VHH binders against c4kar8. Designs and how they scored, part 204

Target 1, 263 residues: c4kar8
Amino acid sequence: MAELSTPSPASPAPLDGGRGDELEKFTLRGARQILQLLQDLITHRGLITAHTGGGHSFMTAVLKVDEERGRVVLDPSPDPQANRRALAAPRLTCVTQLDGIRIQFPLVGLGEGQDKGRPALFAPLPAEMLRLQRREFYRLQVPLAHELSCLLKAEDLARKPVEVSARVIDIGAGGVAVVVPTGAAEFVIGGTLPACRLALPDGEPIELDLEVRNLNRQTQRNGTEQLRVGLRFAALPRAADTRIQRYIFKTERALNAKARGGL
Below, E stands for the ipSAE of ESMFold2; O stands for the ipSAE of OpenDDE; V2 stands for 0.75 times the mean of E and O plus 0.25 times the DockQ between their complexes.

## First folded at step 13 (VHH)

Design l4 (framework vhh_7n9e_1; at its last look DockQ between E and O 0.04; V2 from the best seeds 0.00; counts 0 for: pae E 21.3 > 2, placed apart)
Fold by OpenDDE, look of step 13:
Parts: C-alpha cells; structure tokens; sequence
Structure l4 (fold): chain B 263 residues (1-263), chain A 126 residues (1-126)
C-alpha cells in the first residue's frame, strides 16, 4: 500500500519555479528597461531583500549601476556571515518594492570588492527583472474610446423610479464602477438595483442586477461633482459573464499592443 | 511562516449543510484576499469562492453559486465557507488559500500567488 505522500504544501514556489511561462509576461528583459528600473531603485533608495538560499537573506541596496562594466554595485551586509553566504550562493534573489510594485531579479556571479574605498558587492547586470503590481482584484480601466455605459434603475430622493445612464470607468469579473451626476439618484450601500443594462460594444445590452458596494464623491477639475458608484454583479447569467470576460480580454490585448508600440 | 488551517469538514447527507473555517496566521490577514478551493478525487483543484481583503466583494464558482457563502472575520483571522444544499458532487478536500494578484503595466495580465492549507474533507452522501 504505497502511502500517497501527501504533497507537502509546496511552499509557494519561488517566482523562479515551474511557472516560468506565466511569469514571462511580467519579466523585463530589455537592457534599457533593466537599467532604468535599477536607476529607479537607486533614486528611491529602495531597500532590497537579498535571498541567498536555505532560508537566509540580508538587506541591501543598489548603490550604483556601472553601465560601462555591465555590473551592479550592492551594499554589503553588516554581517560578515551573510556576505559569505551571498558570495557562496550560485544565485542571489533580490526582492523589493517600489511604489507598491514588487520587483524581483536574480543576480549571479557575485563578487566582493571596493567602490570608492568602501566595501561593496558586485554582480553582472541582471538578465531579467520581474515587475509585479499587486491588486486585490483586477479591474480593467475602460478606455474612453469604448464609452461603456450602464443604465441604472434607481430611485430619486422621492423614491420614484429613475433611470440613470452611467459611464463605466472600470470593469472586472465581479462588477463595475460607474460615474453619475450628483443628485441623479439616491444610492444606498448594500442596496440592489434590479434589471440594469450594461452596454458592451459587441452586441445588445446585458440585463443584470447590481449591488451598490461603495460611493465616492469626486470633484472634477472643472468644479463639477460626480458620484463614483462601485457596483457588484448580483446576478450575472453565464452568457453575460462570458461576454464580459471576452470584452476584458480583448481590451487588455489591445491596450497591451498599444503599450508595446509606444515603448 | 504563513499558516492556514482548515476545519469543519465531515460527512453530511445530500441537502445538508456544513460550515468550514480557516484559521490564518503568520501574516496580516486583513491585507489579503482569501479563497476556498477544492479537489475532488481524481480531479484537479478548482476555485470555489473568493473574498477580498475587506469582505466587500465576493465571488463564486457557477457550481456553488446560491448555495455557498464566503465570509471573513478579520479580527479573528478566520475565513468561513457556509455550504448549504450540499450535493454528492461537492465531495472534495476543501482548501483555504491566501491569494495575491499581480498585474503587469495595467495590461490586464494577472498572475496569482497562492498559499494553501492542508484542507478539510467534505463528503456528501446520496
């Protein structure tokens, strides 16, 4: 009876693990991009956690980028043992955050020396850098050119039914954010708006129920007040879900293509 | 170290109810979206339900929508899954997961990093 070894809860595979293909989308490989990101780290004095393997790490910082020599200069640890481990490691995994974005990059070929008379660690420039922006849930910012709209069935101050055409500003699998003129309707957090209509570019509007999740008043530059309403899909038919997902994916691809062409 | 410990599983008859709990430790629970997944015998792991860090947004697989309710108590570092009207097809090992979602340059591409517990067995008899 072969004891099915309960797979040990795989420690989240270091970003370097078997998901390499998925991470490729987030990986910078361009020399210019890598240099720029390293310079940004220097400018912001970002603290870096350098992992040497075996559960060991130390804090460091990028001190300098030597473009001529193709190397990065790191601040050594005040702990000599940490530096020894770093130098003995076949690979140093550097992790940091800049403006809420996780940055991860490998360094190989670490050496020690002096930079301007101060002890320093040296490594060749990383061949790749991961840049990951954390989000709770992905929401696509709707391009202005698409002009998605949602017809909201709401009530006014007198509890009379009103229909408000709202511009969709972002959309995700779970809901939409819309903007409405102030005073157009009364919204209650937790309230349900039944039989609303979401207009997508690919066909007829989708009828759906929406739940109000948040309300934010925004003043525009022109002094006009708008109400941002966060709405959850309360009941989304499967066909509607598919359409929404398709729209999101299609739009994302288009945006990505534009972004690549502008770089 | 991140720890997730599931409990509340067991044997239940079809149409019955169970409430699963997941105790989280080793991280700031209130900063993370949490999910339930399950793995039936001979099947892959599937996503069941998710809740954002605040508890303000929830999501459900189509197969459990209307029957399952995800909730959280951030003060207790605990995630819950209320399962009603259970069906034999719900039989699985249920896992709690911490999920981090990352996007690259607002391109819409997302990558999820997840930590899973050991799971709790749910068996629904016909």
Amino acid sequence: as target 1 above (263 residues)
Amino acid sequence: DVQLVESGGGLVQAGGSLRLSCAASGFTFSDYAMYWGRQAPGKGREWVSGIDSSGGSTAYASSVKGRFTISRDNAKNTLYLQMNNLKPEDTALYYCARIEVYEYRSSGYTYEFDYWGQGTQVTVSS
Scores: ipSAE 0.037, ipTM 0.334, lowest interface PAE 3.5, mean pLDDT 84
Fold by ESMFold2, look of step 13:
Structure l4 (fold): chain B 263 residues (1-263), chain A 126 residues (1-126)
Amino acid sequence: as target 1 above (263 residues)
Amino acid sequence: DVQLVESGGGLVQAGGSLRLSCAASGFTFSDYAMYWGRQAPGKGREWVSGIDSSGGSTAYASSVKGRFTISRDNAKNTLYLQMNNLKPEDTALYYCARIEVYEYRSSGYTYEFDYWGQGTQVTVSS
């Protein structure tokens, strides 16, 4: 019998703590919501990366929830050193991905013991769990063959209007990153570029306002200089957002199908 | 702007039926998966049923499966929920919503989206 597919470990590192206010709207704090999400991880046999600090982590899984005692039961590592680090850590930061959804939760007060005669790790139920859809954290690396572009309405060095057709190198729910030749236009961090046009393959270009968030000069392998411009979507209409997410989903599925080959 | 307007709620006796409608405007309705949710007194919000953009795939919470039928008419930009064999525990404010990603959630595993309309009240008396 073929084994059921389980979620792959998707992110070995926790999300940046400096995003705490932004992540609050995705944080579950209700006991029943937390219990259900843990049960879903058990049911789908989700693999979890447990971070113990100091750059160390180990793979584990939630074996069961002991609701009567308010505890979660974890699979110990076969590596005794990993178990010692986990037991000594002030907290474990558990990270996993289930069907495209990132799940992150802390465990404190980890202890060792037995479950049905087998070694196990125990912790109180987490006080919170982060549940984040992929669209909220994912940036697709755009295949070159798609020739995805964004027409930028910017200014040159003399502060005269110019239009620059910039290649889109990545795209996510909140913005794009584009590449332009060095000197094609002047960009200012925090500046706005009104009425730009993002060209997606499946329809008319989307007119949108962009805000410059970062600038990085890059030297390509052939020695040429280019400017990577990080752009945030301003006031993005919901329909445009959905078109972007659909493009990301379809492109990722096509790339995954090619990577697996014809079996 | 995007608008979702629910209608068809009311007072009904247990065992009865109601058909809810959700009129959509301000977006290309046929491009989106849709769902119905509800908020019962004393409980959190509950995902009830979802339908893909074409209407070819549907999903239901276990509490309503076999009694409720979700459907859509893309030519009329309207989402429907046919509710049969209603029970007092179905009493709730029912709302429709647009799904932001092309994935359905089924019974017991929900992540609530922002509410788009005011909803329509369904009250089932014993």
Scores: ipSAE 0.000, ipTM 0.088, lowest interface PAE 21.3, mean pLDDT 76
ESMFold2 (binder alone), look of step 13: mean pLDDT 80; pTM 0.793

Design l5 (framework vhh_7n9e_1; at its last look DockQ between E and O 0.02; V2 from the best seeds 0.00; counts 0 for: pae E 19.0 > 2, placed apart)
Fold by ESMFold2, look of step 13:
Structure l5 (fold): chain B 263 residues (1-263), chain A 126 residues (1-126)
Amino acid sequence: as target 1 above (263 residues)
Amino acid sequence: DVQLVESGGGLVQAGGSLRLSCAASGFTFSDYAMYWGRQAPGKGREWVSGIDSSGGSTAYASSVKGRFTISRDNAKNTLYLQMNNLKPEDTALYYCARVEVTYYRDSGSEYEFDYWGQGTQVTVSS
């Protein structure tokens, strides 16, 4: 593992369950694919961050798969408190990275025992595993100074067409979140906004179709009410995807410090 | 209950220094990237500086680079902004914010919140 003064290679924190529907296409549920991925982790001696809840985690590894009994065998922590928390937890959320790919899977029913005379932790094989490139799960919080905007082609209360310029507050491979003034338009969860225009700082606006995924009313610190709208890209041309990923990468790089060779 | 409480603002002469603090509670501070923003009277909001969850990577708006330093103490759940060589144009309400990269859903939809504090006033005279 890298020494002091190197950036962390991946975020060990689990993805929020609220993103589960958009991550479904990256979820492995086939027994053979799950066994192969677990075997890859064993072969590469991949270190896993196991989250036990309450902000606690410990480092572990998959030592082997007992295919006949349908179980995985995990390395116990040298910290007895971590092992006690793991055994008491209703669920262990395992997060790791293999060859730049994020891997996440739940284990339930964790127990303790021995494997060939050595202490070990045991759990049934996971029913699912996420396998993601970083670009497919990451959402960038857009700095306020960037003033990223999206022109929404929506409808007002009377169902008449209206164009609304909305500030983009986060952006990822699958969509954006925007804010609009209260009353600027009416939005319906599941509704489609065709031919919207996303304005990135360094090029022509991108024309794209958006699907409304969530709505949240917010009151700003100055008392002004806004509507936060979560929008999914319905279809995204490859050139547009490339430009969005380039913006995300450039902005992430700007957030990196040149304190210890980070940039 | 997520809370961010800024402090350390005040009145200072041009060329002076201040250190802002942001006390975080209600979440695992060390799991999140953080940033400082500011809003001058009658102006829009401006992103000032950001820092990753470990404190190893930082970024700055061009208007403050070389004068401001963001840092964090994950053991004390506190974010800092050291502001040196202050100028009258730095006068603003300064707020800290959590970078939200996580979603949650209700009835099959997703939604997301940004969390930030009420801010602390910095006034640079002259």
Scores: ipSAE 0.000, ipTM 0.099, lowest interface PAE 19.0, mean pLDDT 76
Fold by OpenDDE, look of step 13:
Structure l5 (fold): chain B 263 residues (1-263), chain A 126 residues (1-126)
Amino acid sequence: as target 1 above (263 residues)
Amino acid sequence: DVQLVESGGGLVQAGGSLRLSCAASGFTFSDYAMYWGRQAPGKGREWVSGIDSSGGSTAYASSVKGRFTISRDNAKNTLYLQMNNLKPEDTALYYCARVEVTYYRDSGSEYEFDYWGQGTQVTVSS
C-alpha cells in the first residue's frame, strides 16, 4: 500500500522588503485574518500574479481555502512551463489587489494535484500577508504552553483497540489536528474514531466522535517522524461546540495581547 | 451532484465470492482515485482497497490482500471489488469513496476522501 503521507505545512519565508516598521503595521500574521483575506480573494475572484523568481510569473487565483488541511488551492497556469517553474521554486511571491489595496503574500511548499477533478496547485497557508483586514473563521494554532491533548480511541496494526494521547496542534470549529508518534495506531482516512476525549483547559474532557480527514507524515528537525492527523468533529454536542469556541476566542485574545506586548 | 451507488452485496457462505459494483455519477470518474471501505457492526470504518485514476496502481488492506481485487471501468463510470474466499470477519457494510490526491514537492502525497456511497451489505455466514 502506498504509504499515504501528507506534507507538513512549511513555514512561509518572510515577505521580501518587509523589514521596515511600516511594513509590519500592514502585515497580517493572525491565522484568522489570513484566512479571511484569502476568502475575500476568492469571493472577489481576485487575480493574483504569482512570481516564481528569475523574472518569471503567471496569473492565478485562489480557488479554495482548505482550513482542515491548512492549505490554499490555486488555479494552475495554462502554461505547463509556468507550473513547472512554480513547483520548482522555493517560494512563490503572490501579488494582488483588492479594493485598491495591494496584497502580497508568500507561498512555500507548492504541490500539484486535483481539486474537484480539475488540475490545481496547492500550498500551505501563508504565515503572513500584507493588508488591512477584518476577522472571520480560522483554525487556531494551539500554543505549546496550553498543551491541549486528545485521547484517541483507535486500533493498532493488529486491529486491537488502543488509546493514544495526541497533542493538539490546531483547533477550529470543525475539528482538530493532532500529532501522534508514528506507529502508535493505525489511522484510515474516512474512518471514525468513536468516543474520543478532547482535553480543554477549562474543565473536563469533551467526549466526541472524530473522523479522520487527513494524514501527514512529518519529519521533525531532530529527525523524528510524527504523524499529523486531521480530524473532523463528527458529532459535536452543542455544549461542546460552545466550549471549543470559547477556548478559541479566549486563546486568540491572549495571543493577540501577548503580541502587542501586553503579556 | 456527486453520487456513488454501491451494489452486489448479499449473503454468502464462508469461502464464497461476491462482486461489488459502485456506479459513479456527477463527476469525471476517470480523474479520481477510488477506494472501497467497509464498516463492520460496532467497528469504525476501514479502507479495504484503493485504485488510482488510471487503474494502473492498486492497494489492499493486509486483511484482504490476495482475496480481493479492485478494478475500474472508466468508460462505464464503475468501480468494482471482486471478493473471493470470503470470511465471516468480512461481514460489513461496504462503501465506495472518491479520493483526491495532492503531490507536494518536498513532502510527498496527500489524500482526501470527499464522497462516500451509502454502501451495500455483505454478510458472510460460517
Scores: ipSAE 0.012, ipTM 0.226, lowest interface PAE 9.3, mean pLDDT 83
ESMFold2 (binder alone), look of step 13: mean pLDDT 80; pTM 0.797

Design l6 (framework vhh_7n9e_1; at its last look DockQ between E and O 0.01; V2 from the best seeds 0.00; counts 0 for: pae E 14.4 > 2, placed apart)
Fold by ESMFold2, look of step 13:
Structure l6 (fold): chain B 263 residues (1-263), chain A 126 residues (1-126)
Amino acid sequence: as target 1 above (263 residues)
Amino acid sequence: DVQLVESGGGLVQAGGSLRLSCAASGFTFSDYAMYWGRQAPGKGREWVSGIDSSGGSTAYASSVKGRFTISRDNAKNTLYLQMNNLKPEDTALYYCAKIEVYYYRSSGTEVEFDYWGQGTQVTVSS
């Protein structure tokens, strides 16, 4: 029988690895901004998940910021193994939320010590903090009635050109996800699909280049296999971006009006 | 925007049962795989169970297989965990999770982020 793969809880990517230029606009590097954000976490008693690698993490909190020594003070874990893993890790990836904004920051050089006679963990202030605003990561689930489609210029298994009309199932600021029948084309992660055409309801199709980011084979309840293809926009024209955001906003308003009318 | 609210935890005797619920909002629930995790006192997070978007495929950690059943009701935007034959070792804060993949335009790398709820406490007495 088919089983969903068993994922371990994933460690977030380190801020300095695997994130690229796109996340730079969400990255705080100013000392004053970092100190204020850390103080906000202290004030709100924010719980932090600290990832030590290998699928291990523990819950902690920032107890204080020692500006004079340039350090943050963390609550140690009651689990001695978690503390040992944290002290041995080359970096500690801290993840939390504040007012619905996802916050992520690395700590390097973690040490054990005392704070006013009580055990505590210490690290230099982070050089950067990532604030991931929800609007930038929202993906609108496209209503079936809209019949949004994207014409993909891809290749078959023999590397011959094929055109595939794919149904768009979600859309956001950075890309789309589409579904195609398994075998309709060969998709390679990292591959570029030039001159694809995204059809929005209120205007001419948008010609754009897409990059394949992920592939998920799915078996529907009826046994039919389909391929979910995650596609990133490459070099999106300004007008296209505006049209995409307008479509998302208008569609959300229409869906909310429908739900409110039912109340 | 994404909100996950767990409920149904409590104090129960060993051998007993509990049913946890996770109410989802802010996204199209039926399009996403969902997961349960737990964190026991003084331990790291442990993956417990997962279910695909349709409910047709499920997976379980070996420690709970045969005792726990994950399910979903896509019409009610709700994820469930039926926990039977509970043991003191099952004592933990249980939370549901949604994994969302983000794409980097310039680096060619993707990042997975967990969306998780506040959790609901399950305490199993001897």
Scores: ipSAE 0.000, ipTM 0.166, lowest interface PAE 14.4, mean pLDDT 76
Fold by OpenDDE, look of step 13:
Structure l6 (fold): chain B 263 residues (1-263), chain A 126 residues (1-126)
Amino acid sequence: as target 1 above (263 residues)
Amino acid sequence: DVQLVESGGGLVQAGGSLRLSCAASGFTFSDYAMYWGRQAPGKGREWVSGIDSSGGSTAYASSVKGRFTISRDNAKNTLYLQMNNLKPEDTALYYCAKIEVYYYRSSGTEVEFDYWGQGTQVTVSS
């Protein structure tokens, strides 16, 4: 009976400081921003993985933010050994997710004690917090008001070349999901659609190769069947990548502003 | 409502002894570390002694170490301060305080309190 060694969760590789400029765009350093984000974590009861080094981590949560004293209160581990490791660590690397965004922040100067009679861990407020949108996993739902389309060069059942205009329903750094009428073309998972054209609002369509990654049949409320096609960018020019990223960022910002009671 | 009521103060001659009591109510006494503080005339409040919730750990100001003993009876919701070999410099209003937050880190122990009593006067005559 071979004991399946549960692969030790690989310590998140230290974000290689190399692409410093890009990381800075995602780093919050403002006191108000940091406080707000911590408060958001509290509100959402976000579970935090606190890494103590050496491959060790424990689950915690932000219980309280004390703005006046400039400290954060964390839930201690039920494991006393984990707490000892945390206190001995020169730095905690805290990792969590909020709204699909990876959040990472360091805590230095951890202490233990009690808050209102309850055991707690204490640390000064982080000097910085990283909000990393994993490019690979984040997909922006394209607003209906946006007319993103992708011209797919595919084949029909007879292997005749056809062009299908597909509505983009979500977009990320790694690809798009589109909807096409059922029967418009034959798609094969793993197949490549060459020289497709992604239409963005900011200019000329982007020519790119797309790889079919998934196919899902969807029945609409009106009874019509549509095919959702998940497509990966197989070859994306750097300039195109930049445009896509810009679109995503701009759109997200607009959506967030609207959600906050803006326009 | 949280209440802390100090008693046991009075006039004593130098070298004498007093035992202060603090009756606690309005909270789960056994969950909280407690402190004694004092305020001498014309001086600020200073902490005298602290005890953790269990009574297993105690702390003393350097000025009272070896002379004062803090203790607690969680069943009676009472904090005590045994003061021996009292000195005129110990003359002060003595307060008990409920600790709201305490934590230890490499820089030391920090203590916050959310409530203190009205105090009991201790006067040590030369």
Scores: ipSAE 0.183, ipTM 0.550, lowest interface PAE 1.7, mean pLDDT 85
ESMFold2 (binder alone), look of step 13: mean pLDDT 80; pTM 0.786

Design l7 (framework vhh_7n9e_1; at its last look DockQ between E and O 0.03; V2 from the best seeds 0.00; counts 0 for: pae E 16.6 > 2, grease 25.3 > 24.2, placed apart)
Fold by ESMFold2, look of step 13:
Structure l7 (fold): chain B 263 residues (1-263), chain A 126 residues (1-126)
Amino acid sequence: as target 1 above (263 residues)
Amino acid sequence: DVQLVESGGGLVQAGGSLRLSCAASGFTFSDYAMYWGRQAPGKGREWVSGIDSSGGSTAYASSVKGRFTISRDNAKNTLYLQMNNLKPEDTALYYCARIELYYYRSSGYDTEFDYWGQGTQVTVSS
């Protein structure tokens, strides 16, 4: 699969949310996790764009991790000016991808030296690394003809139990988005809906617990008022995950075939 | 209410151009990074281009690099996508998106679900 490729930007591309608190769940801070991720970059020969500020960057790679000294060894640029900018910069912002997942980390205290007689750049291990999954962008828009639904066990406005058959509008590995008529039920962000049932075409409905993550009111193109509810799968069993992924793959394949073979 | 309304789509010949707009309301637009995504018939959603809150930094998917330009006008609460040299494979429903900033944030889990608009259809004929 083709992955994001950017021209040499003046600064790292912005991350979703616009706030560091919202990125916390993607941030690795443990030394062991950081070492493993750096080792994965070495093993997979990951190319890194190192941003030095002032609209400048250079391509590099992690050559090794020196655990004894607590530092990372980087390939210097063949351009001496790029190396001088990197050494003068108070911070490098390193951006790369591993298996389609964006990785970003700061390096401070960059120095130059030799590694086995070859020129190299050195920095202390980063204190944090961001490993940003692109899960939010890889969601299937469910065709209306499938009439895919999720039976929600919720409460009405009077806090009485109610079952709502909600239309699933998109589905991904971590959850679904559904729509319900405005006022059909009361939803609370962070609330849990136990024992809901997701109906997929290929078998019995999946019983699962859902967590409400977001709510927004929508006016559809035809003027219909509805509530969009973003729901996370809680503790999804592997068999259920497999069925969901199969549905996504099969549906995408079928829709692609119709679009290309239509007319 | 947070609302994102895309416009500017339509039918265009291969090699042509379109400019998409996304009108934002119900939040402080200038506080947020924004992005465009698209969904071709029968395919999953694809990230296309992103821009930081000030408009100073941009990024592009490799499939659109050199052909598409993202921009924003924070005074008008509007995000743009200039699409040049369009190809049939660019045919998709295009939507703009923002991370949800509803009333409360519970821990770190809310970043998985964005607000996005209903989209504007772009159809590129061969």
Scores: ipSAE 0.000, ipTM 0.133, lowest interface PAE 16.6, mean pLDDT 75
Fold by OpenDDE, look of step 13:
Structure l7 (fold): chain B 263 residues (1-263), chain A 126 residues (1-126)
Amino acid sequence: as target 1 above (263 residues)
Amino acid sequence: DVQLVESGGGLVQAGGSLRLSCAASGFTFSDYAMYWGRQAPGKGREWVSGIDSSGGSTAYASSVKGRFTISRDNAKNTLYLQMNNLKPEDTALYYCARIELYYYRSSGYDTEFDYWGQGTQVTVSS
């Protein structure tokens, strides 16, 4: 019986040590908030990945929230082995996405039973739910209505300085993706674009250095070719970071409100 | 089922180049940050490079910085690692991994490799 030495998951160091303080902002602990979020998951029929530990997971969904009994009802796996693992696990880590936001919540005390004659998994309501925004990896898709732009200081094929106004298509704490017309400038992966200007709706453009990290040619529906440029913030002042984060949060909130029919 | 399949490894001389590919399936590739890791003989696994879901942010281990370039094509569900100026110390089994973010009250944010491929062998001869 070869003990499969569970390779100690060398947890890669988080690319960005999110300050614990920021996490609290994303943690829901209120009973009403938790219930609402669970209800939202039901409404959106969001698929949940339930992690049972040891690298094992199964797909599930929240079927029902029983407020009276203080429990959540989950769809069991079609795999009996997965269900056994889930029931044996001291903790189930549920991960899903709603409106582009990653949601994570623990379930403990999992049991099996029947809901309306159908097999179901039951757990007490989570004590907390996390809306995890991966600071380093999360990218907000910029609404077309916001028309964020970035003035890129680049070079053309002749190495002459050119300024290219690029539309920002996504933004995160670590950088932006922009689209530029093909041939507008020459970009080199790993190259630095100094003294660029990111325009946010809330004030004056932010001057920053950008590093080219990715280049993708995209053909639009109309047949026009565009270049998508992934850009990393090479050096972002703290004040600029705060502004960007504020923009992201505000925009996400607005998008979510709109999606819920509130706007 | 989540699958990650690495390719592009081989034997190269020191100073040579290789391009690794990782084909992803069974999940929405564009939603996940991806990593390249490696395991050298007799050593533990180490991450080599990471890339965010959009490709706009990348990270590198100090040992490969300036030599390796991570990229992705979300339309092709493929992760790449361009390795230049390879050194004998780069000899390892290279694997791609999907990164899942976890939060624990006790430790805060934690990242875990929840899925990885079988790997592709890279051997750099002196």
Scores: ipSAE 0.005, ipTM 0.220, lowest interface PAE 10.2, mean pLDDT 83
ESMFold2 (binder alone), look of step 13: mean pLDDT 81; pTM 0.808

